# Designs tried in a protein design chat: VH-VL binders against o81304. Part 33

Target 1, 187 residues: o81304
Amino acid sequence: CSIFANPAQRAKRKLLELISEEDRGLRTQKDPKKRDEIVNAIESMTVIGRSSITTDDSLSATWRLLWTTEKEQLFIIEKAGLFGTTAGDVLQVIDVNKRILNNVITFPPDGVFFVRSDIDIASPQRVNFRFNSAVLRGKNWELPLPPFGKGWFENVYMDGEIRVAKDIRGDYLIVDRAPYNWTESFV
Key: E = the ipSAE of ESMFold2; O = the ipSAE of OpenDDE; V2 = 0.75 times the mean of E and O plus 0.25 times the DockQ between their complexes.

## First folded at step 20 (VH-VL; framework fv_zilovertamab)

Design A4 (at its last look DockQ between E and O 0.03; V2 from the best seeds 0.00; counts 0 for: pae O 10.0 > 2, placed apart)
Fold by ESMFold2, look of step 20:
Structure A4 (fold): chain C 187 residues (1-187), chain A 122 residues (1-122), chain B 107 residues (1-107)
Amino acid sequence: as target 1 above (187 residues)
Amino acid sequence: QVQLQESGPGLVKPSQTLSLTCTVSGYTFTDHYIHWVRQAPGQGLEWMGWINPSGGYTNYNQKFKDRLTISKDTSKNQVVLTMTNMDPVDTATYYCARDRGDYLWYYGMDVWGHGTLVTVSS
Amino acid sequence: DIVMTQTPLSLPVTPGEPASISCRASQSVDDYLAWYQQKPGQAPRLLIYDASNRATGIPPRFSGSGYGTDFTLTINNIESEDAAYYFCQQYNNWPYTFGEGTKVEIK
């Protein structure tokens, strides 16, 4: 059909095209025009996603980073070479029933940095979190790190494929469901 | 030491555009969000918005969305507030303030400028 | 917008005695609540963040408490220099909003 029948599918496709070559947000940091285009597309998704429940069992997944404005994650991704590796997948691993969230940055083949958090469902779209601990781990070693902090994020849009979120600091996150499950178990 | 200083016109005519500059010193400019807050004479405080100077990203109080722009000049360690179509009800002292927080945390505004009074009158 | 209501709006105090200021939010702000002091002709000064944590350099006579919608700033052993306006501010939702202020003055 020459006219799209579903405005939500059109808005989603536009957003995904806009972020597809932004290096998870590293290129966006240098390009205010592109950032504004992406934020406008996110606002369209927010309107479509209003009144949806995004904090039920479907939130439980290994979520993989597609794009973010959060400067600390982008700094770590950009500077992975200082750790002697490259940044692999960046993940949010959520289990709503166990009330846990792990934020994960992988450094293939064997490295990982992850932050353990507790979560609480605050509303149909808002999740509160509190950091417990962090770990930097290699093949045969690990180094515990002391992160403390708290915040919230709101899923302004979620479907079976992607999730779009905004947090307490005004940063955006766009993720998809990874084709694997991540666990913190020993290698 | 950490300092913030507002500068700009003290008097603006109705319908004109206000431009105020916040100059910061004593810390790394890109490490902290900058907020603008105003206070009408004899009134309380009103949050206008913030800017993240590292990327230039902003968040505005929706009350001002159509009139307010907050921008930065990293080479001068400056944040600029621009507000169009000024009205006598916009007469206030305007403050810039540094956000205390880091990463995902907001801990209040820990360092404020001295404020600059802007009067809007014919 | 979350409305922050302070009581009292005027609080006469006697040096050496405690004083309390109440701040009520129109909806829950969890503990995302700050208190500021503003002396005449000066900018606000951060006293308390996250409802109960003292900011750097704030003396122990200032304390905050509360969660959700009801918050209290307590000033123990009032000193003459504590005469000022006191404002609460929520930062749970945008826009950030302030209470109307409480004028603390020496009787």
Scores: ipSAE 0.331, ipTM 0.768, lowest interface PAE 4.4, mean pLDDT 88
Fold by OpenDDE, look of step 20:
Structure A4 (fold): chain C 187 residues (1-187), chain A 122 residues (1-122), chain B 107 residues (1-107)
Amino acid sequence: as target 1 above (187 residues)
Amino acid sequence: QVQLQESGPGLVKPSQTLSLTCTVSGYTFTDHYIHWVRQAPGQGLEWMGWINPSGGYTNYNQKFKDRLTISKDTSKNQVVLTMTNMDPVDTATYYCARDRGDYLWYYGMDVWGHGTLVTVSS
Amino acid sequence: DIVMTQTPLSLPVTPGEPASISCRASQSVDDYLAWYQQKPGQAPRLLIYDASNRATGIPPRFSGSGYGTDFTLTINNIESEDAAYYFCQQYNNWPYTFGEGTKVEIK
């Protein structure tokens, strides 16, 4: 039988098709109709993922950004060129067992902005987080930033390949499992 | 037929460690979460914790986090509960229960063991 | 922790009549709510999951409703075999918590 025989796989395929040409959400910022279409698809995935457990050890991974509505991340990606750099992968690194979450924006080859967080598993789908610190690093320099904020996100769908999340601010996130593991390095 | 069966000592002395085993059969052992729930005599149900299908992750009620451990022995189709520093207040019927959901889903606890009474007394 | 409050705690019912049990959560649990039946000397049995879905093998006379904080288990045409304790349970937040239980007795 086809791997797309069940509703979940069909919906997932449709969602991935919708976001495939949206440049991680940059193009969608200027296309509200397309944004709505994607959001509706995410809501369908939410229904499909209802009552699923998305906060166990399978959540531990390096997740790579495929699409988001989060304005701060999109701003950094879009405007990086103005500062003589280019944004690479945007990552969310989670270790459920160690209760840590790192949000990472890479600037190849050596640049990185990352935020360290502690996490608590609040429910089968919800993760609470607290920011502890933020760092901007270059090849041979480091600029620490003060910690700020806390919140939560809910993984409304997750499988062996992708994760779909909603956060406290009403933003959406679609990520896949990165083909590599990101780890913090020190200058 | 899906079956769960608790086994272990019916009597434990105060300050001793309780070890209970849940033996499961009738389905693929690594497909479902397993919960532990206890019930004091004449009282309600209290959720203690669960272990995920692979056995790689556990979640405990904070009430028991310092003295409760849940583990899997896949070779024996068993889940083991270990709780240290037992007290008479821990006297209860202890149940293991399968989550109706598979690796990704939770739909309540659809199959329960018969339960095993554990009395903590000197 | 989310507190689950059941009412009533004791419910005498005449055979053939309906029985309703209420479960209130201290905060919203969406539809992450289950109902269990427990007969004396037995383990609990799952009746309803996700607030309104009957578990496998559960008779149609059992139904669940509600969303958020207020939930109801209804037993239509109560039978003698339905004498038992009934528990609600939320699985929206850690730790999972149960109601106090309602004893349904047949008059």
Scores: ipSAE 0.007, ipTM 0.575, lowest interface PAE 10.0, mean pLDDT 89
ESMFold2 (binder alone), look of step 20: mean pLDDT 91; pTM 0.933

Design A5 (at its last look DockQ between E and O 0.06; V2 from the best seeds 0.00; counts 0 for: pae O 5.1 > 2, placed apart)
Fold by ESMFold2, look of step 20:
Structure A5 (fold): chain C 187 residues (1-187), chain A 122 residues (1-122), chain B 107 residues (1-107)
Amino acid sequence: as target 1 above (187 residues)
Amino acid sequence: QVQLQESGPGLVKPSQTLSLTCTVSGYTFDDHYIHWVRQAPGQGLEWMGWINPSGGYTNYNQKFKDRLTISKDTSKNQVVLTMTNMDPVDTATYYCARDSGDYLFYYGMDVWGHGTLVTVSS
Amino acid sequence: DIVMTQTPLSLPVTPGEPASISCRASQSVDDYLAWYQQKPGQAPRLLIYDASNRATGIPPRFSGSGYGTDFTLTINNIESEDAAYYFCQQYNNWPYTFGEGTKVEIK
């Protein structure tokens, strides 16, 4: 409850409320005032998350997109009509021990776009990544795409439910732990 | 064909606010971050910050955060640097520069404006 | 802030000979390093990105190497138009920071 919640729980709830109707960030792109409110709430979470280790085994999960500023991902989500559907879940699938990350955009019923990456832990909150390959897949076909690039992201806050991250280009990502595990054999 | 051009006053008095405009052409405005970099006479380069024109997100060098605002006007293909409380030590040539990067990647600043000298003096 | 230290600060060179400029970072920047050339009265010009990749239109006589904290710009077969200031820039951490520059002069 808000009257008895500790400051950290209030800050988390505020952030989640601010992003809840932003269409994963598409509406925020068009609303500078809402953008500033969300960024301010993210800074509050960053303060709360200081001194935590966010790169241990608890980072290994299927993470589901709640909100992002990353324009290329948002462009793909917005233009999903080119595939005859809307974009489904957008995921980061991380396994720290295997040193892998897959970025995934699903296009129900059968479509998926995903990028495979290698990762390594650079610090208590920073993960380095390098893109290996990308794939666009439909019902009976698969198209490999050229991979390129590298970077890092920092998980500035992580708990049993959500993760808040910031990357080398200054983009933000807010995700929750999906109630399922995604693998390349299913979408 | 890609061009960046800085414009604004060449002389500002101490304590006043500087406003510089970077006008871009030859590419889609929202596709590339714009950086501001300054160079005091006879000195090296100092990165001030960037703006991502898509969405208007900024990143500032913390030493300027209290005085610096970078904003955009998409309809005019313009990025504006505003810096308050100018001091003679802020005398420099100010450049805007296009980020060569795409998506998650930075490959240097590949296109620079010609720079505009701003002198802070009584 | 990551401090970028260049040596030498002044480098007299002979046309036709190679020259090298060193850039040292105060902590690892992996290969997130660029080199720029700046001639008097001009804006900087990007030469090298990611430590070793030449930017578009840069002659092959310019090359870069290094990883982590130690980087080198090499100019082979120095030409008279190569007289300029050269500086490195790291982009692993914010703020981005530049080296203090190396003045390359034709003897």
Scores: ipSAE 0.573, ipTM 0.833, lowest interface PAE 2.2, mean pLDDT 89
Fold by OpenDDE, look of step 20:
Structure A5 (fold): chain C 187 residues (1-187), chain A 122 residues (1-122), chain B 107 residues (1-107)
Amino acid sequence: as target 1 above (187 residues)
Amino acid sequence: QVQLQESGPGLVKPSQTLSLTCTVSGYTFDDHYIHWVRQAPGQGLEWMGWINPSGGYTNYNQKFKDRLTISKDTSKNQVVLTMTNMDPVDTATYYCARDSGDYLFYYGMDVWGHGTLVTVSS
Amino acid sequence: DIVMTQTPLSLPVTPGEPASISCRASQSVDDYLAWYQQKPGQAPRLLIYDASNRATGIPPRFSGSGYGTDFTLTINNIESEDAAYYFCQQYNNWPYTFGEGTKVEIK
């Protein structure tokens, strides 16, 4: 409890509590009130992190999805069962120095959908990205998909544990630092 | 043919401000990060900072953060370095260098200017 | 800052012989390491990136190896034109930092 002595840590704790039972955002899709509550908490975090740099070396990591409003990701997670699989970790793997970002949706044990992106550090908090390739991969097969666009996200808060972001589409993303490093494996 | 060329005063007095220009050609100007690197006579290389393709964000070596500014003039295909309060210790050959990628991977600084010697002396 | 230490600082080599230069990082830089060649009166030229990949136009006699903290640039079959300073550079962390440089001289 003592580690939550400052306002930032308290706000962070509150945010994490709010999202803890929302199944990465699936449940929130049907609960506008809860969504709004979470968004308000994110806005509070935005204020807290307003003057922070969230695009430095510390951004380089494997980030794991905790909660999002992004419909595309949520759709994939929700409908995975229709295809005889289940979504595992959803990741953003960022390398600031090499200027790459990979968005990854895992389907254990061997399935993965990932999108390769190039990134540009646009400001202390903004990252521009361009999708350049995508692939759906199984145990012994691979399906390449065409590139599909560009955008940006702003890390409005980031610390040693979590990152809170807003993107070009107005969606919100909360991620934590995954306990492992994900790297693209080649079949 | 990708080319970078540094230009500016070869002599600066102590406490004055240095202004150097890097003129680039042979590619789309706003595609690549541009770095500044200096080298004191007979010494190694020192990274000073970079500016991103759009020119909207810079990253400085903390050693120079209070004195160094990097900017872009897209209309002239130029990157400008300004450094205030110059000291004899700042005497060096100053290079601008292109990052290997635009939004792509960083694979080092693949194209360098010829460098320009700046001597700080009264 | 990550300190890059090169050894040796001076390396006399007989033509036809190999040359090896070591670069040690004060902390891990993974494979975020580049090697540059600089001849007198010239700007540096990129030789190797990501520890082991030759840049475009670099002869096969140049090779890089290593990961983490210890890296090696190897020049096989040294030629007279290879007389130069060689620098390693890490780009794992800001600020990017260079080694002191190694002067390769032809005997």
Scores: ipSAE 0.038, ipTM 0.668, lowest interface PAE 5.1, mean pLDDT 91
ESMFold2 (binder alone), look of step 20: mean pLDDT 91; pTM 0.936

Design A6 (at its last look DockQ between E and O 0.08; V2 from the best seeds 0.00; counts 0 for: pae E 16.0 > 2, placed apart)
Fold by OpenDDE, look of step 20:
Structure A6 (fold): chain C 187 residues (1-187), chain A 122 residues (1-122), chain B 107 residues (1-107)
Amino acid sequence: as target 1 above (187 residues)
Amino acid sequence: QVQLQESGPGLVKPSQTLSLTCTVSGYTFTDHYIHWVRQAPGQGLEWMGEINPSGGYTNYNQKFKDRLTISKDTSKNQVVLTMTNMDPVDTATYYCARDSGDYLFYYGMDVWGHGTLVTVSS
Amino acid sequence: DIVMTQTPLSLPVTPGEPASISCRASQSVDDYLAWYQQKPGQAPRLLIYDASNRATGIPPRFSGSGYGTDFTLTINNIESEDAAYYFCQQYNNWPYTFGEGTKVEIK
């Protein structure tokens, strides 16, 4: 049946299959059993990637959200309709060399919420971050929001396609490399 | 039919920059890794680097890391290899090859271009 | 880098007889091992992936075995068209590396 004989490949395949129908984590919020199953799969990936460096130049990319347990992001995605909009891609843009990280929630076609932060590579897998600013932007308007805190995440697995991370709050993040590069635009 | 085709100059002078283009057809361009592999005359195969389906990730043989760049132009279904400071030792047939994996996994290079000979000479 | 060592480097074979080529890795590559056939003036062609799986369109007379460091490509009932160079390749670690190649000649 499966052509993938390598355990790492099988584990990755299983993880992606588990999250494929979970709507970036929205459905999982209402299904603790499924959540646990996904978390277990993530732990398997953690073991697989335990000796890998996941904070080098290969971390620099536009990462697109596939699945998360982070409640704030999920809330924004879920409730966007109440504000007359729809969430598009949720991104995490990292530039290791410039030591920057931007968290982005798009609201097509013109809306975007993004948080700018500085990062510091703390270990082969851990990234410390500090929020500097946040902006909610429309087509012809911009609303700055106050910065709010700092934290860290650990990339427990990363390859040419996906990245799996755990953060300081105990949340999980699974992202893939977006097919485009997101850059901040200015009004 | 899946096809890859290398194109570029057959002759490069020392210290000049080589640019090769791999044009792909017969499948969804964004589904597979693309690799570059070269073969010096009468020698074995040498892996140079790869680019992932989205184009957002590249991985290079450390031997070439300082002078090799691989990029993707999705609009043209092309992958471009750029290598600076060419030397006669870089004379080889250069191949682009498709990763057999469908975005997620690698299990061999299943489709190769015909290769293009690049001679570095004054 | 992982070094892939092939033996023999030259293998004369009589038509109808089997041929075996060995590939040894300097360290374990699990099953991340591929075999390629290359005829003169042509690009390599994938024969085997993941050590033992035949690629699409490859005849059953080609088979691969092994895991870890020792691998074997076997060509049963060799035919004249099988005259070529054969390469093993590991893709367990970057950079991917190839064996030196084995020249199979038909007697």
Scores: ipSAE 0.013, ipTM 0.575, lowest interface PAE 8.7, mean pLDDT 90
Fold by ESMFold2, look of step 20:
Structure A6 (fold): chain C 187 residues (1-187), chain A 122 residues (1-122), chain B 107 residues (1-107)
Amino acid sequence: as target 1 above (187 residues)
Amino acid sequence: QVQLQESGPGLVKPSQTLSLTCTVSGYTFTDHYIHWVRQAPGQGLEWMGEINPSGGYTNYNQKFKDRLTISKDTSKNQVVLTMTNMDPVDTATYYCARDSGDYLFYYGMDVWGHGTLVTVSS
Amino acid sequence: DIVMTQTPLSLPVTPGEPASISCRASQSVDDYLAWYQQKPGQAPRLLIYDASNRATGIPPRFSGSGYGTDFTLTINNIESEDAAYYFCQQYNNWPYTFGEGTKVEIK
């Protein structure tokens, strides 16, 4: 044990290792001990990230899901096979200057479900959102869906690679910056 | 004794894809991150990226992120570096190195492979 | 990226005498700094980690010091086998970055 180790880097590596084989959270749902271990590691990241500003321009990115406790996303990921496909990348596409957030679930080869939201910055770490539309889209067709809901999330830790968030329901989200930029015109 | 060994082609043409393999032995493959570091002839060292072999988490130097993939094969105790669109400026000796960290602590790279020279020339 | 600047780039040394190599970071890296030795045609060897701790098997004639932006590797009682390149490396932020190296030569 190093007496001068970088606590943020080491806590981050521990968190990423803990989530790496959890199938974005599907396996964690079936393992309460593992869930508690991951949540404890998230709380360490929260301490490290406290008082930081996580809502600046660097929040604007295509963020890719690594792990979550959110049951609705996990249900869609798990049950995609009943609809003849598998879930691909799950994304949050954020542009702070344009005040937008798209939550995206991809279904290769050409399917996508996404939810458009308006956002505003509520505090140095909190983002409010209001859902304004949703779309289910395939290769040659698109089905708009009615709008639903509002809430907030807090980015309790963010750096150049990952973001760790808690939301109004007490769910957790861990994402990294995708190696690509998602737009509505690309599927 | 802990050992790392790089293998792969010594010559690659411009625009081709490089694939290098790092084979490890003498310790539990999943206990340590593996880094890739390169060194152009007569030049200093450049960190390329890392992988946690336990779950496959990777982190890349942004300079290479569009061209570089680091992957693993646990059944063979191997880490693989794949780098697309090679250019003569990528001519270098490529090393894999073991992260000396325990319990997620980094204490430098304590065991290095012998390095493999990759020349990119038409 | 954090730039690591080493001085001198070439250091002629006399066996039995001490030698020092400086490494300066463009921003604080606290003590997250390692030193490596590299002989021609060989891979680097870890000497020092966390600025001042010797790696396993490294002779006590090697020592490191510093905190923040300024670091020093000291080699006491230089031996002819110490002729090599020496590199510092910061690991406070990604990407990890190395100094340009110091060539230590027996004069």
Scores: ipSAE 0.000, ipTM 0.470, lowest interface PAE 16.0, mean pLDDT 86
ESMFold2 (binder alone), look of step 20: mean pLDDT 92; pTM 0.940

## First folded at step 21 (VH-VL; framework fv_zilovertamab)

Design B1 (at its last look DockQ between E and O 0.07; V2 from the best seeds 0.00; counts 0 for: pae O 5.3 > 2, placed apart)
Fold by OpenDDE, look of step 21:
Structure B1 (fold): chain C 187 residues (1-187), chain A 122 residues (1-122), chain B 107 residues (1-107)
Amino acid sequence: as target 1 above (187 residues)
Amino acid sequence: QVQLQESGPGLVKPSQTLSLTCTVSGYTFDDHYIHWVRQAPGQGLEWMGWINPSGGYTNYNQKFKDRLTISKDTSKNQVVLTMTNMDPVDTATYYCARDSGDYLFYYGMDVWGHGTLVTVSS
Amino acid sequence: DIVMTQTPLSLPVTPGEPASISCRASQSVDDWLAWYQQKPGQAPRLLIYDASNRATGIPPRFSGSGYGTDFTLTINNIESEDAAYYFCQQYNNWPYTFGEGTKVEIK
């Protein structure tokens, strides 16, 4: 009567357990052994999702960061306190039809850093992206930043709950479907 | 000037395979998605599918999924539509259309070919 | 699939008067809605995108409004050259789908 009767669910469960206390990847930066263990679990998920399409309409969602090795995001999360704030949810908002991807780091209650991107569906699992603009926004101020460039990520596993991705830089991303939809607001 | 032009047979027999070519000019070929849309005589428009700028990925209307293939020939600036098992019900004007965005946002199909009528009849 | 329903299907209009066409989606498409004009023997022409934005080169007399499930194309001060079929199209979900079309006739 276990919901984890099949290999996919078991692998997913294992992965989620591994990352549950890693503070979105911050702790893993200092624990190579744990990182390797998580990467191995991701590789298992990759095999499970090898033949799946992960770039269709189901990709359109507000995705919330659970774990990543991406240094820039982790740096922002870690160092937010230096600027008198705390990082909230880290999001990736995707609309495959509009070909939009926004990367968002919230700083509750009013702060947000977000990067606007356009995307190209390159394969059943691969998304190419190009950064167009970035904005750091407070309650009553906005600071535009230049775009960062372009890249791609591959969703190696995706279901109704989570998405596991590998990117061009060799980083890993694990996200879940956020319980809310993030939309850009203007000051 | 951006131009799209459909070409292919105007007559196809039932059960045969249709092959249409969309020739593109006036812009960088690899920048835009290309759509195929058909319109039966006196009827509305029906979206068939698109191919991404690189040609590496396609998206089909499930109605045509088993019969439809869209591909790119970048050397010729052409997109090719292939549809098998043609039936009289598939008689329509077939359009290729450029997606308004390159890799950017979608804001409609901004440039259309003139369309080519394909009649399926024995 | 999202069904797009247009009303009316035929719309006779006197020159100088406004024309209004409705498009209803079977489910919300947010603002991912386009309008096209198609004259006889011609390919469709993009008029409006994202429900309310005029495409390049489209005269100001064409306007779009709506969000979610109900959308309207308005042609102010209708001209003889505006006689055509008009189609709405959603691009919120695959497959993209079109309305049945509305024939605008000039009296």
Scores: ipSAE 0.039, ipTM 0.664, lowest interface PAE 5.3, mean pLDDT 91
Fold by ESMFold2, look of step 21:
Structure B1 (fold): chain C 187 residues (1-187), chain A 122 residues (1-122), chain B 107 residues (1-107)
Amino acid sequence: as target 1 above (187 residues)
Amino acid sequence: QVQLQESGPGLVKPSQTLSLTCTVSGYTFDDHYIHWVRQAPGQGLEWMGWINPSGGYTNYNQKFKDRLTISKDTSKNQVVLTMTNMDPVDTATYYCARDSGDYLFYYGMDVWGHGTLVTVSS
Amino acid sequence: DIVMTQTPLSLPVTPGEPASISCRASQSVDDWLAWYQQKPGQAPRLLIYDASNRATGIPPRFSGSGYGTDFTLTINNIESEDAAYYFCQQYNNWPYTFGEGTKVEIK
C-alpha cells in the first residue's frame, strides 16, 4: 500500500543495507558468506529491473561507487595510503549522447587516476566499452598511460538514485548518482 | 613454464558423478580464470564454464544447469570439475584451459591441458 | 546462444598456395573472436584473438579479418604442418561458442 514501501523499494533497501558497511567491497573480499548474501540480493534486483531500458539518456550521469567485487579497483583503493593519500570518490562518468565513459578514482585533494573509454549501446541493458587512454595525475604533474582492453557491462537495475551492473568478467558494481558532475579539468 | 594437467577417471557408469582435477603450475594460481571445455569424439569444442580462482566464483553454460560444479583447492593449485548424473552423451575429452586475460579482458584461452578422455558406459 | 558456422568443413590445400576459412556468427560479435588450431591428438592452440591479432609465437602466414558477423582466417603459403582442424570461437556473450571446425588437409 501507499503507507508502506512497495516490494521493489524493500528489495532496494535490503541491498543498500547489506553493502553499507563493506568499505566499497574491501570487507566483502574477506567474507564469502556476505558476498553470497549481496549477490542473492542483486539477483532479486535483476528480476525487478528486467523490463527496464537502462541505456537511454538517463544513464548519462556521474555515478559514485557504493560497492564492487572488481579486484583491480579495490586494490587501488586499499593501497592509496601507501601513496600518501586516501581514495576519495570512485566514479563512472557516462555521457550516452557523446558515447563516452570515464572511470575515475580520486585521491583528494588533487590526485586522480582516470581511464577514458568509448562506449556503444548494445541493448536496453548492455553497454560495450573500449579503453582509449589512461592518466595518473597529481597536483603539479601528470603521467599518461597506454590504452588497453575492452568489455561490456549490463545494468540489471537502475532508477533515479542507484544503478546495479554486472560485467563480462562476472564482477558486480553498485553506484549512486553523485550530487556533482566530474570533469577531468575540474580536479 | 605454464602447465595445466587434467586427471581423473577414464570410465564412469551412467548416472554416476564425474570428478576431474586440473592442476596448474608456472604462474600465480589466482591471476587467471580457468575454463573447462569438452570435445566429444570426432566433434567440435563445447565451453562448459569458468571459475575465477580469486574467491572461487563461477559462470556456467546454462546447458549444464543443475549438473555442473566447478570448484577450487588453492592449497594444491587445483580446479575441480564435478558433473552429476552422467550419460553416454557426455563421453568426451575434457580440457581445462587458462584464460589469457587480466581481470577485465579476455584474449582467448592461451594455455590448455592435454585433455582427459572420459567414457560413460555400462 | 550465438551459433558459429564455419565454411568449408573440409578444405584440401596445396602447399605454397593461400587458403581461407570463413566463420559466420548468428548475431554480431563485433571483433570478439578467436581462432584456434588443433592437430590430431593434441589440445587446441590459440592463433588469433580480437579477430585479427596474432597470438604470441604464431607465424605471420596466419592472419585474421572481419567484424560483426563475418570472419576469415587466411593461411598464406600453406606448409605441411598446417594440416589440422581450425575453429573459430566467439566471446561476445556467454556461453562462449565454437564453430564446428574446418579440416585442412594437404592434398
Scores: ipSAE 0.501, ipTM 0.811, lowest interface PAE 3.0, mean pLDDT 88
ESMFold2 (binder alone), look of step 21: mean pLDDT 91; pTM 0.937

